# VHH binders against FAS1 domain-containing protein YDR262W, part 20

Target 1, 246 residues: FAS1 domain-containing protein YDR262W, of Saccharomyces cerevisiae (q12331)
Amino acid sequence: KNVVNLITFKDSNGKLHKRLAPEEIPPRLHNSQVNSYPLGYKGMRDFSRPAVNLDDILGTQQRKQQEFLAELSPLSLESKLSLVNEVQIFASYVRNDVETYNKVSDPNEDLIIIAPTNRAVSQLTLKPWQFPNNIDKLESDGATEKELDTAIQENISKFVRSHIVVYNDDKNSYKKVSPGCTLLQSIDFTESKKSDSETGGDILLKKEGEVYYVASSRDEKFHAVESIENGSNGVILMVDFTLVGP
Key: E = the ipSAE of ESMFold2; O = the ipSAE of OpenDDE; V2 = 0.75 times the mean of E and O plus 0.25 times the DockQ between their complexes.

## First folded at step 15 (VHH; framework vhh_8k46_1)

Design m2 (from i1 with D100E; at its last look DockQ between E and O 0.37; V2 from the best seeds 0.54)
Fold by OpenDDE, look of step 15:
Structure m2 (fold): chain B 246 residues (1-246), chain A 121 residues (1-121)
Amino acid sequence: as target 1 above (246 residues)
Amino acid sequence: AVQLQASGGGFVQPGGSLRLSCAASGRIFSRYAMGWFRQAPGKEREFVSAISSSGGETYYADSVKGRFTISRDNSKNTVYLQMNSLRAEDTATYYCAKDEYASDSYYFDYWGQGTQVTVSS
């Protein structure tokens, strides 16, 4: 095993800590860590806010007033990400981007996170911190450590933000392009817009039968969502590809 | 490309001590976690220890807990594994590993050359 699974938790003082995932802890040690500090809830979600509903986004389900009391997991997406072993690289990148981390930890946000698997990330020719700013080139050109750090951070931010959609009840964050297919805007896309009038998106979400599919609008190659995790402030769609690449 | 150079392996008697070192090339050493793995003959490579980018967090396999100590010097781009109270079962090729994905992602897919540790009376 080449990966160590960790869980991020917040102590009573709001400080972030890391611990080995339960699966990594020998059975004998489980008894002593019972004092798992409750994941510090950055406050309570406004319950007047509707939960993110993918079918609503896709227009595939008639608004049956079924109070999908989606038992909103009391856990934020950040917490949920920490529990999904298959996406820990991505989760780590989220933690590396403070602004994004805060967002995915905010119970009053509504987000769709397209979380690439560790496998998907590892299959990239370059690591997410290495593009789009070419870090090797910068280094070869004599960039300072500060410059490199800045470039790396920018790369990480872009990668993470390209995989997260802010869901807006006003439907401003997505556009239905065909029956069962919706064009979404990642945070990165939104931030890169030159004007507020720019229409479009960079993420396609589709449902066929009971399976959700995600694609980049760039190549429109759809990949099946492998699993869905619900958080208090959105949903995680785990996929075995990255929406952006080098 | 980052290079990992491990050293410090050798022969030691049970109860003895060794200190492994792994020097990494590059300027971004402090951003990533480092780890040690080992592989005994006929066995799979197994996790031994890991240390966070800052050195503030350390992790150990149960089999080495209390005996091994991982540390790092970011100014020297080096990670260390102090191995005390060595046992015969600690005999293995030890590999230094570097996380090259995200800070504290602990996904190790980059390995240096192994250094042999043999514990025998």
Scores: ipSAE 0.607, ipTM 0.838, lowest interface PAE 1.0, mean pLDDT 85
Fold by ESMFold2, look of step 15:
Structure m2 (fold): chain B 246 residues (1-246), chain A 121 residues (1-121)
Amino acid sequence: as target 1 above (246 residues)
Amino acid sequence: AVQLQASGGGFVQPGGSLRLSCAASGRIFSRYAMGWFRQAPGKEREFVSAISSSGGETYYADSVKGRFTISRDNSKNTVYLQMNSLRAEDTATYYCAKDEYASDSYYFDYWGQGTQVTVSS
């Protein structure tokens, strides 16, 4: 296995943390992929398909012919997440959630990943595995180890899936609310609803001038996208906040 | 809330061996990646070794690779560091730590004093 070095990380309270740099860890393969594919992925997508284009989603630019994703960035979103040091906590949760890991690794998916930075996650008053199920309370109430493990996994899955949108040219996954502002549905939103909700989505994406912004539909507090990473099966929008919290 | 206490340090001659243990309290130990760190007087703490929550993945600093072996026993809530071929530069206080995010993120926090390892020169 590869040699590892730690990076020192200072939280908002001034406490020092050390972490294992992601460049020193091979990408973790999902168990089914390790067993099935020597190459580590399911094969090549049809790159004649249009790439995800945020301006199409926002209705600010309409193009009939788009750049193919493979020409712009041949790496999958799974590979891109593994390389972006600033989102390594979130990337670890993606790898922890089997269904999400499979989606980000699948060349036939089109995803928008709204990836919170390590700083954003580390400043939460509870860690993502501790909410919305109150793990401390479950433990004090005598929950079994299996019950605790299930509740923790539900928390992780909800956190991850609240930050990922499955996108296709099909407008079923989003609703334009004005020029330059679109309401999106996270995976968690679509899995949780039983009927049309009041808002029809949980994520707002906006462009003002040359800058993209993201907000929860609940509070509508927009945050600038810090950077955009394009992958073969979608895009990663890095943000310095989380869409859900305790 | 996990309490961690490292033990098993001592005095040893160069070329000798020691085995450190780190006992954890609390439930769901099997979800936490674990790590060993060390700090010599007047120096910054440094990474020594890490092990995944399942025990299936291990990592080592270059300075200890091939000489130290990390392992864990989830039934005993314990992580171990077998230290062979010890050298004077291995003299330090050794600390164990857990993964802060319960996801094999390999983000580790430092704990109190730890256990002293002294390799005589």
Scores: ipSAE 0.576, ipTM 0.790, lowest interface PAE 1.2, mean pLDDT 78
ESMFold2 (binder alone), look of step 15: mean pLDDT 80; pTM 0.804

Design m3 (from i1 with D100H; at its last look DockQ between E and O 0.17; V2 from the best seeds 0.00; counts 0 for: pae E 2.4 > 2, placed apart)
Fold by ESMFold2, look of step 15:
Structure m3 (fold): chain B 246 residues (1-246), chain A 121 residues (1-121)
Amino acid sequence: as target 1 above (246 residues)
Amino acid sequence: AVQLQASGGGFVQPGGSLRLSCAASGRIFSRYAMGWFRQAPGKEREFVSAISSSGGETYYADSVKGRFTISRDNSKNTVYLQMNSLRAEDTATYYCAKDHYASDSYYFDYWGQGTQVTVSS
């Protein structure tokens, strides 16, 4: 059984809380515990698939990239999310959305994850499982346990899937607006649209100098990407805001 | 609101055993990780044990590893702490706690009432 220790964090109201340190949460190793293909190939990236390259997506001149691009990193995005202290609330929601967790763990996927920090999530007036379906109202209106569970899972799925972009080879998950600025489609946006290839997007990605910025397309309020984590199946862009909220 | 009720404390001789229970009221208990903490007089509250929402993952402080066992029964909305080989240093008020985010985030910020455990000969 695992030994754990708490760390202390401060919420947005200045109250101190204790939580388990992320290093004591078991890492979910891709292919060491879940290998449906005994020869191990399922746990390896298809070498013919190019790594996600933000400069290519933006249409900007190539510059130095993080040394941990897909071909240089042994760890999946699932593993990376488990290890980054600043995003462990978001990572916990990813683990509880089965379809998204499967994508994040799959070495043949290519994802861009816009991961809100713990601070960004803690600033929300409602927890991600409480919106957009109003769980308190459903409960007070006498919703069954099944109705509550469904509404909560829908809230979690929408929150998580609004922060993740699936990059594909035909590049229909994004539209270059100009050099250095690209409109992206989250999984949630793609799932909700009525027409396949004619619609815009819900996320803006911009590069200015050597810094990347992200905004919701609705308010176009850009926030700097605080760090970039490269994994075998994509990248994580850490941001200090959420793309959806109450 | 969720209510947590810890029970099962009492006076025990060194080397004895106790089983603490924490009953939760309210819906969606099965979505929360749960934990046990303790506080001795003059000390800060310290972590004892935690369990994932499904019960598939368990965590222990070094001071109790191998002696204490956490478990849960989601059909009864209850978490248990089996405490074996008790020592004088285990004397404390024991609290159960609930995860804040309903996602196995292990952010424990809602606490039940405590139950006193006293180990003395």
Scores: ipSAE 0.413, ipTM 0.729, lowest interface PAE 2.4, mean pLDDT 78
Fold by OpenDDE, look of step 15:
Structure m3 (fold): chain B 246 residues (1-246), chain A 121 residues (1-121)
Amino acid sequence: as target 1 above (246 residues)
Amino acid sequence: AVQLQASGGGFVQPGGSLRLSCAASGRIFSRYAMGWFRQAPGKEREFVSAISSSGGETYYADSVKGRFTISRDNSKNTVYLQMNSLRAEDTATYYCAKDHYASDSYYFDYWGQGTQVTVSS
C-alpha cells in the first residue's frame, strides 16, 4: 500500500502530535489539526430545503416513494467524504480547496459530488495538481515558486470543482439529453462560462435500471456509480474514473 | 515527470549500517513529503518511513523505529534513510517515493528505482 494516513491527537499536556493511522481508518480532518481550515459551517440545515434527489434530476417518476425513505444523514458531505476510504485522495484535494471545502461543509448547500476512487486518481498520467497548468513545463520555463504554487492551487481547484455539481431545485441548470439522461454542470464549468447565456454541461448522469452512470460530456463514456453516500447537504457518487484528465 | 534516483544499497552484516539516498528532480521538492518503502521477495511492498515536506515530522513503521532515521535536504532535493542495527529481516529492495500532494495523508505514487539491501552474516 502506498497510502500513509496520519492522525492528530492531543497528549496529556494538550500538545498536538501526529501518528500513523491504522490502515483501516480513513484520514479525518481533526479540528485540532494546525491547518486551521476555517471551522466549517457549524450551522444546522434548513429542513425546508429539499434533499438532493437523483431521480428527480433524471425525471424518473420514482419521486414519491424515495421522498419518504431518504433519511437525511445528519453528516455533511465533508464528513461523509472523510469516512469513505476509497476516495481519500479526492477528499484530500477537496480539503486543499478552501472554497470547495466550505461548500461541502455547509449544511445548507446542495451538492452532487462525483468522487473518483483512489485508484482512478492514481492511474492518471499526471496528478491532479499537475494539470491543466503543466507544472513541469512551468518549472522548466523558469517559473517562480509563487507562480508554481498558484498554478498548482489552480489545478487542484479545477480538478475538485470539475467533480462537484451544485444542485438546483429549479432544474434550470440541467438539460435532459435523452430519457433517463441529464446533462449537469460542474462548478468548474459554471465558473468558466464566458456568458450567462451559455448552455450545456460537462457531466452526464444516467440511470439504467437501478444503476446510476456518470460520464464526461467530452467522451460520453459512462461509468457505473459504485456507491452512493447521502449527506445532509447532498450526495456522493463514487466512481472509478475521473471526469477530467491530463 | 519527477524522477527519483535512489542509491546506497548493498551488503551488510547484521548489526551494520547503511545510508540510502534518494535524489529527486525538479524545483518543487520541498513541497512534498518523501518516503521509503521496501519489498522483500514474496512479500508485499511495505511502508518504512516518511518525512514531511519541511522535515519537521517523521514517521516510521514499528519494525524500524529506533533503528532507522529519515531526513532530507531540500537544498539538494534529497531524502535520506539512515539504517542502523540492521537485521536479516530488513533485507529487501528499498524504494524511494514522493507524495503526490495531500493535506492529512501521504499518497506515494512517484517511485524511484529500487536499491537492494541485503543483511546477511
Scores: ipSAE 0.185, ipTM 0.596, lowest interface PAE 2.0, mean pLDDT 83
ESMFold2 (binder alone), look of step 15: mean pLDDT 81; pTM 0.810

Design m4 (from i1 with I28F; at its last look DockQ between E and O 0.45; V2 from the best seeds 0.58)
Fold by OpenDDE, look of step 15:
Structure m4 (fold): chain B 246 residues (1-246), chain A 121 residues (1-121)
Amino acid sequence: as target 1 above (246 residues)
Amino acid sequence: AVQLQASGGGFVQPGGSLRLSCAASGRFFSRYAMGWFRQAPGKEREFVSAISSSGGETYYADSVKGRFTISRDNSKNTVYLQMNSLRAEDTATYYCAKDDYASDSYYFDYWGQGTQVTVSS
């Protein structure tokens, strides 16, 4: 085993803490520890808000029918991420981007998280903290520790934000490009726009049969979604690739 | 390539103490979580302890909690495992591990060579 599963929770004062995931704790201790650590709960979702629905986004199902079938998890996407062992590298980066962490923990957000597997991230030639800012070059150029830290944080933020879409019901965050295929905008893409009028997207989502596929708009190489997790504030699509790379 | 050099293993009697050290090569040591694992003969490698990049957070397996202490000196690129009140069941090859993602992911994809710890009367 190469990974220790940890979960993040927020105490009553809003301070973040980490603990071993339940599966790392011997059965005897489960009852005592569960009672001692609060779940990171930021309140209840406004139920007047529609849940994120992929089929609705894709136009493959009628919204009214989907609403009856959609079960909302009481857990936020942040909590759900902590429970998916296969994406813990990505989850750790989410925790390291405070703004993103707050967003994925907010039950009244609506997000689509494209979560790369640990395998996908580990197969990169560079770690997510090492690009797009070239840390080696910066260092060789005489960057200060502070500058390097800033660059690393920026890299981490960009990586995380490139994998998360803020969904809005008014369809400002996505565009149907063909039947069953929708172009989405990641947070990073949105933040990088030069103007509000800039159109496009960086993430493609499609459905073929019962399988969802995700691709970068750069190469349009679709990868099957391996698993889907629903949270109170959105959905996680686990994929065995990264949307961005060095 | 990142290298992890572990030391400090040996023979000790039950109740004794050992201190393991692991020196890591490479840059930005202070950005990486470190960990210790162990593997006994015929058993799977198991988690022993981990420490966050800053050293502010430490984690222990239940079996070693209260007896082992993980620490680090970022100025020396070194992580330590102080093992007190050693027991026969602590006999194993101990491995130093490094998280290379600079996010306290505790996904340990770098491993050092094992150092043998033998607790026997």
Scores: ipSAE 0.746, ipTM 0.901, lowest interface PAE 0.6, mean pLDDT 87
Fold by ESMFold2, look of step 15:
Structure m4 (fold): chain B 246 residues (1-246), chain A 121 residues (1-121)
Amino acid sequence: as target 1 above (246 residues)
Amino acid sequence: AVQLQASGGGFVQPGGSLRLSCAASGRFFSRYAMGWFRQAPGKEREFVSAISSSGGETYYADSVKGRFTISRDNSKNTVYLQMNSLRAEDTATYYCAKDDYASDSYYFDYWGQGTQVTVSS
């Protein structure tokens, strides 16, 4: 089947964009594509592990809010990312980072994915594959094709991992800093902790009223979560900004 | 920055064929998915075809399936659109577009100059 249907949309500055409908997405999935279907992941989750609950993470428990957020979806976060049209650039990067893709498709993980929209990524002055390794300089300095590919992959992986939190309520992947405001540790942050970097996806989550907000801990500029997608192994928080940039 | 130069448009009779070319500048051509779009006067720009960075995956709008073939030559930094069995409805300006995220996202956020295709008797 090589016929595709694309969804057309305009970004905030009027540029036309096309993306593949989820049904038509190219087979760029990890070798465990079967796990993206209900039959591949059904019945594998350890039911003794509590589902991700944003109000527990924030310390703002409300009976009705907690009940709604604890509802599980039959689809994994990998499947949900493939279906959320507004985050296709980010989703494509997740597919290209094998270690992260394995976590996103693993029914025994619990993840919080802070997924930047296509619009948020397109507004960056450099593409995620161009930083923090300076690809133009590496090429000018005579880097081999293999060295360039490695540097690009490192950039993509760091971008992806700065937006994903491995959550376990008993494992201190987060720290409550005040009522209704919690500090989260991205995968990139936990892998870089030896460097003591304050950049790289150290994430604040806040709730005001019924709306959730996310910020980088570096600038503390909060952005509203535009939508929440619940999956069998966590949640996706869609945001119109990126947690790391050039 | 990547530059896109589309060419190969022209005048052709119904049932005829044309081959469009789009030359891209830059070293990283083999990491980008590429696409073709078209726009007739007074109509919205519409998707025609897309090809993965490696050339292994191709996609077509229903209106052109079976008549158009997209291909690429990464050694020449060029993508092609072979258009066969042309119809009057194929008359449009054709645009080459690039997925600049190096991940086959098929998010086409850069457009080349168009080339005119006119199908008339």
Scores: ipSAE 0.499, ipTM 0.766, lowest interface PAE 1.8, mean pLDDT 78
ESMFold2 (binder alone), look of step 15: mean pLDDT 80; pTM 0.796

Design m5 (from i1 with Y59F; at its last look DockQ between E and O 0.61; V2 from the best seeds 0.60)
Fold by OpenDDE, look of step 15:
Structure m5 (fold): chain B 246 residues (1-246), chain A 121 residues (1-121)
Amino acid sequence: as target 1 above (246 residues)
Amino acid sequence: AVQLQASGGGFVQPGGSLRLSCAASGRIFSRYAMGWFRQAPGKEREFVSAISSSGGETFYADSVKGRFTISRDNSKNTVYLQMNSLRAEDTATYYCAKDDYASDSYYFDYWGQGTQVTVSS
C-alpha cells in the first residue's frame, strides 16, 4: 500500500489526537512481550455451547423463550475488536497480553468484553501502561529496563483483564444483586482472589428498558453501553469510560 | 516524563540528503512506536513516517515514500529519518512523535521539539 491514512480527532476535552488509521495497523501481538506463548487458537467453536446472552445474565429474559437466537458472528472477539475503530487503544492492549489475546481468539471461550472507547482511555490522567505500578517512579528510582518492562506489562495486563469477564454457564462468574442488575467478575478480579470462597465482583451490569449500563462496583456509577458487538465467542460492550483508573 | 530531542535539520539543496535523529529519554523506548511529522508554514502538521516499537513495521506518507527511510536503534533510544532526494516541498519543521500508549497503537500525542529542514537552491 502506497498510502497511509492518518486520522485526527478531538476527545471530549478538546485535545487533538493523531493516529494511524486502524486499517493500516496489522492485528498482531506486540513483539516486545517477554513471554512467548504459542499464538493462535485454530479451531471451530463447539456449536453445542450456548452463546453469551446478556438478558440471560440479567434474568430479564427467559432463555427458553428466545425465539430469535442472534446469529453468531463467525468472527472471534479478537477479530471484532480489530474492526471497532472506537476501541483500538484497548484492542492494542489486548494484543499486548498474550494470555488474554489467546482467550479472546479462542472460539470456545465465552467472554464479555467491556471495551472502553479511545476517548475514555485518552481522558485518563495516566495511560493504562503507567498504572497501577508507577512507571515514572520506578524509573526515577533506578529500576532496570527489565523491571520497567515487567511493570508495564503488568499494568497493561491488569487493565485489559479488568475489562473482560469470563462467562460461565454455571453462573459462577456472576451474581444477581437485584432485578435487572448483575455483579460480574473480571478476569483480574478472579485472579486476585485469595481464596476460592471469596465472593463478590468488580463489574456491575444493568439493563433499563432497552439500554444496558455498566459500572464499577467501586463507585457504582453506571454508564450506558454505546454499542454491542457479537462475536463467535462472546460479546463486546463498548463504553465511554474505563472500569479502572489511576 | 519522556523527553524527545530532535536533531539533524538544516539547509540543503534540492536532491540533497539529511538525516534526522530523535533521542528519547527514559529506559522504555522499545515500548513506543515512533513517528515523524512535519509542518510547513501556513499548513497543518502532516504525517511523514512511523515505525513500530520493534522496528518491524514502517509507514510512510505517499509524498515521501521511496525517498525517506525511518529506522530506530532501541539500544540508543533513538529514531532516525533518512531523507534522500529532498525537494523544496519537503521544507518544514520536522517533529519527532511518540506513541503515548506503549502498544503500537500509533496515537501520536507526544511531540518533541521541532527541527527545521529547508530545501532550497
Scores: ipSAE 0.653, ipTM 0.851, lowest interface PAE 0.8, mean pLDDT 87
Fold by ESMFold2, look of step 15:
Structure m5 (fold): chain B 246 residues (1-246), chain A 121 residues (1-121)
Amino acid sequence: as target 1 above (246 residues)
Amino acid sequence: AVQLQASGGGFVQPGGSLRLSCAASGRIFSRYAMGWFRQAPGKEREFVSAISSSGGETFYADSVKGRFTISRDNSKNTVYLQMNSLRAEDTATYYCAKDDYASDSYYFDYWGQGTQVTVSS
């Protein structure tokens, strides 16, 4: 019937937020925007390349027959992000960062996306567009519209890229700390390091029993992964926290 | 902080038209999706319309589709709601809101001040 679907959530300050339900918002697809192919071609995934497997990354399983047999031809991570209601704030930021969106849309990438839930993002005391560049201070100091826009874009890009790992068969982008615990490098970490980083990564991934956990290497506070979405070019790990904050 | 000022409400007969405006006093208006909501006495607040930050995408509740048009002028930091073919059931306080995440997330947290629209014969 004539029903407008609103989603309500509560931030850490107790403020209620409202938005349109995902079905009220037309789908957007950016998979062809970086090329001028008339037919919107995105390329085909190399068929011989294995799917991302968290247990291989962690060194916790010798056989993954059950998970492999249950795998169908899954949608790309770009498609998965657009369909998962619980991460739509983060998904909107991914779409806002064209370079990152292109990676998420690329069938020849293998990504681990640590996607904070809408609850996690809404609980931040500053929105991701407000830090680490202090937008309030820039505004009060008389920054131009262009300066503010650039600073906001840098904040959004850093937030998004702190939550995405480019994984490959080469072990150059991660280090196993122990069985069941691996140190990963986000895109932001890789772009920001000055070739002499001693930490080797900014994200810890751990498996304890049948549950996966994620932490920032800065504080090592592990949070359980709430759900896993498999895509053709990687996985989405939904978490109820953010890896970077104010 | 972003401040929203809704205006343009008033009394109108059925079949008439009104144009609501919402001026934003903050910066970077061109990054915010904008929306209109309404609340009639004794009823819950309901979605009316939304527009993307660029103005390239628009959304309407079924009850107003074809009668209302949302638009924006980013040079004036203003969003508009053109209301045509008004009906008694359109009587409500109308609120504008902005996207709180400086993206087209359509999370509308800052509702602004409402403007009363009254449609009666």
Scores: ipSAE 0.538, ipTM 0.783, lowest interface PAE 1.6, mean pLDDT 78
ESMFold2 (binder alone), look of step 15: mean pLDDT 79; pTM 0.792

Design m6 (from i1 with S105T; at its last look DockQ between E and O 0.37; V2 from the best seeds 0.00; counts 0 for: pae E 2.4 > 2)
Fold by ESMFold2, look of step 15:
Structure m6 (fold): chain B 246 residues (1-246), chain A 121 residues (1-121)
Amino acid sequence: as target 1 above (246 residues)
Amino acid sequence: AVQLQASGGGFVQPGGSLRLSCAASGRIFSRYAMGWFRQAPGKEREFVSAISSSGGETYYADSVKGRFTISRDNSKNTVYLQMNSLRAEDTATYYCAKDDYASDTYYFDYWGQGTQVTVSS
């Protein structure tokens, strides 16, 4: 039955945390018709679709290594996220945002996931469920339990969607600003922008040598990508910072 | 702030049963996964059981599976651990923990006071 293990990790303040191992957390709720597909299967990826290629997005020479690795992996980004111990807070939030969860597990989506580490999330002065909606103030103002639940879900969804880019060759969901530097639009940016007022993006992706860097367009402070995980429907770029905060 | 109060420990003979309770404060209890941990003298604190925020998913350590049952009542902000077929190896201080990141992340940052369970005869 449900045999489980715990992992221990240390945050930047030296505090030790324990949690369930990623492989023991179910990828989705299988008893809810609203939140799951029958049999858990999303269909087959069109095998003629090319893998997401970061060099194409950056305007540099295409690298066959990324395409080759994606073609060798049958695992979706949903499966890959569940295997990376260092991003389990973020992975759990993805599972709790139904629309995003459906995209991450869909073989016919193509995503770039900027996954913050548990360490990055634990360093925030407020947890992702506490901002930008001020949950403490809503509670003190007499909000109902349903109103609080909705506000918390909105906070979690905004945090998750600020870290995920839908790549679409046909629609050009990104803008190259120079060779080796590209401005991306997160799902949250796309859903929040006013068509008349905003044509840019909220995420910068840069390559220097063989190392990729990510920054918020707000502060342009680049952080190195610590690892890249290739999945059947996109890539995960693990970073030790969050793109949004309190 | 959230406060956890574990209770229900005591002395029991091998093969006996106890039910632990953990009361939690807060209006958003239904968003938190909950867990039970234990620590025997000279041992590291170890995982016993966890339950999802809705109560629909439960998890158990190998050593307690089939003997312990975790449950929750979100209307009372309470999680329970029914312990049956107790063994000497179950002797420990039992701790209740909550998922401080909400929404079933199972990151247990905050721990209540422990309750002692002693299995001997």
Scores: ipSAE 0.449, ipTM 0.756, lowest interface PAE 2.4, mean pLDDT 79
Fold by OpenDDE, look of step 15:
Structure m6 (fold): chain B 246 residues (1-246), chain A 121 residues (1-121)
Amino acid sequence: as target 1 above (246 residues)
Amino acid sequence: AVQLQASGGGFVQPGGSLRLSCAASGRIFSRYAMGWFRQAPGKEREFVSAISSSGGETYYADSVKGRFTISRDNSKNTVYLQMNSLRAEDTATYYCAKDDYASDTYYFDYWGQGTQVTVSS
């Protein structure tokens, strides 16, 4: 096996720690570690907050007043990400961006995470830490270690944040562009806006029949969502492509 | 391309010790986890040990736990594997590996040339 999975957790003091994923822990070690590591964000979701509903975002379902008590998974998106083996590279990067990690762990957030598969990430010519800041070039140009580290971190952050949408009940984070198609703003897009008045988005979400599709607004190439996972604070859409690339 | 150069392998008697070293090229060594793998004849390559980018976290296969110690010197772009109390079953070609993603999921896609470790009386 050429891969080792680590997980990030918060201790009782809120400090982040890393540990080997349970599946990677030798059987002998399982008994000693289970009792010592508190799992996850110790916050309760405000139940007055509506759950993220993709059909509502798309306008494809008539708001039947049916209290779809969407049995909100008690697990946060962070926890859910850790359970989806197919997106562990992305999940790891999320954990490397502290701000994003905190956000996806916050039960009172509402997020749409477009999670690229490991395959999708691995097919990139450059790894997410290598773009958009060209790390090789920086290195060749004589950048300091600190500069390189900063650039790498920025790359990771941008990659992660380009795949996450903050859902806003006020509908400020999305715009219907056509029936069954909505333009969403990633966190990265929102952060990159020059002014609050800037309109647009960088992620397209579409539904055809029972299948959801996601595309970058840059090329509008739609890819089918392979799976959907619900968390207490949002939804994960697993896709076999990346929204951004080198 | 990152180059990995491993050294320190050899012949040792059971109970003996060896220290493997792996030097990595590049200037961003401190961002990557490093690992050691081994492959015995007729067996698949198996995980031996890994160390996080900062060195704060170390991981070991059950078979080597308590006997092997992984460490790194980021100033020298080098990862080490101290192997104590060596056993015949530790005989293998050992490979140094570098994480490719600089994340909490280590994908060791960069490999150095193997160094042979033979434990025999």
Scores: ipSAE 0.437, ipTM 0.763, lowest interface PAE 1.3, mean pLDDT 84
ESMFold2 (binder alone), look of step 15: mean pLDDT 79; pTM 0.791

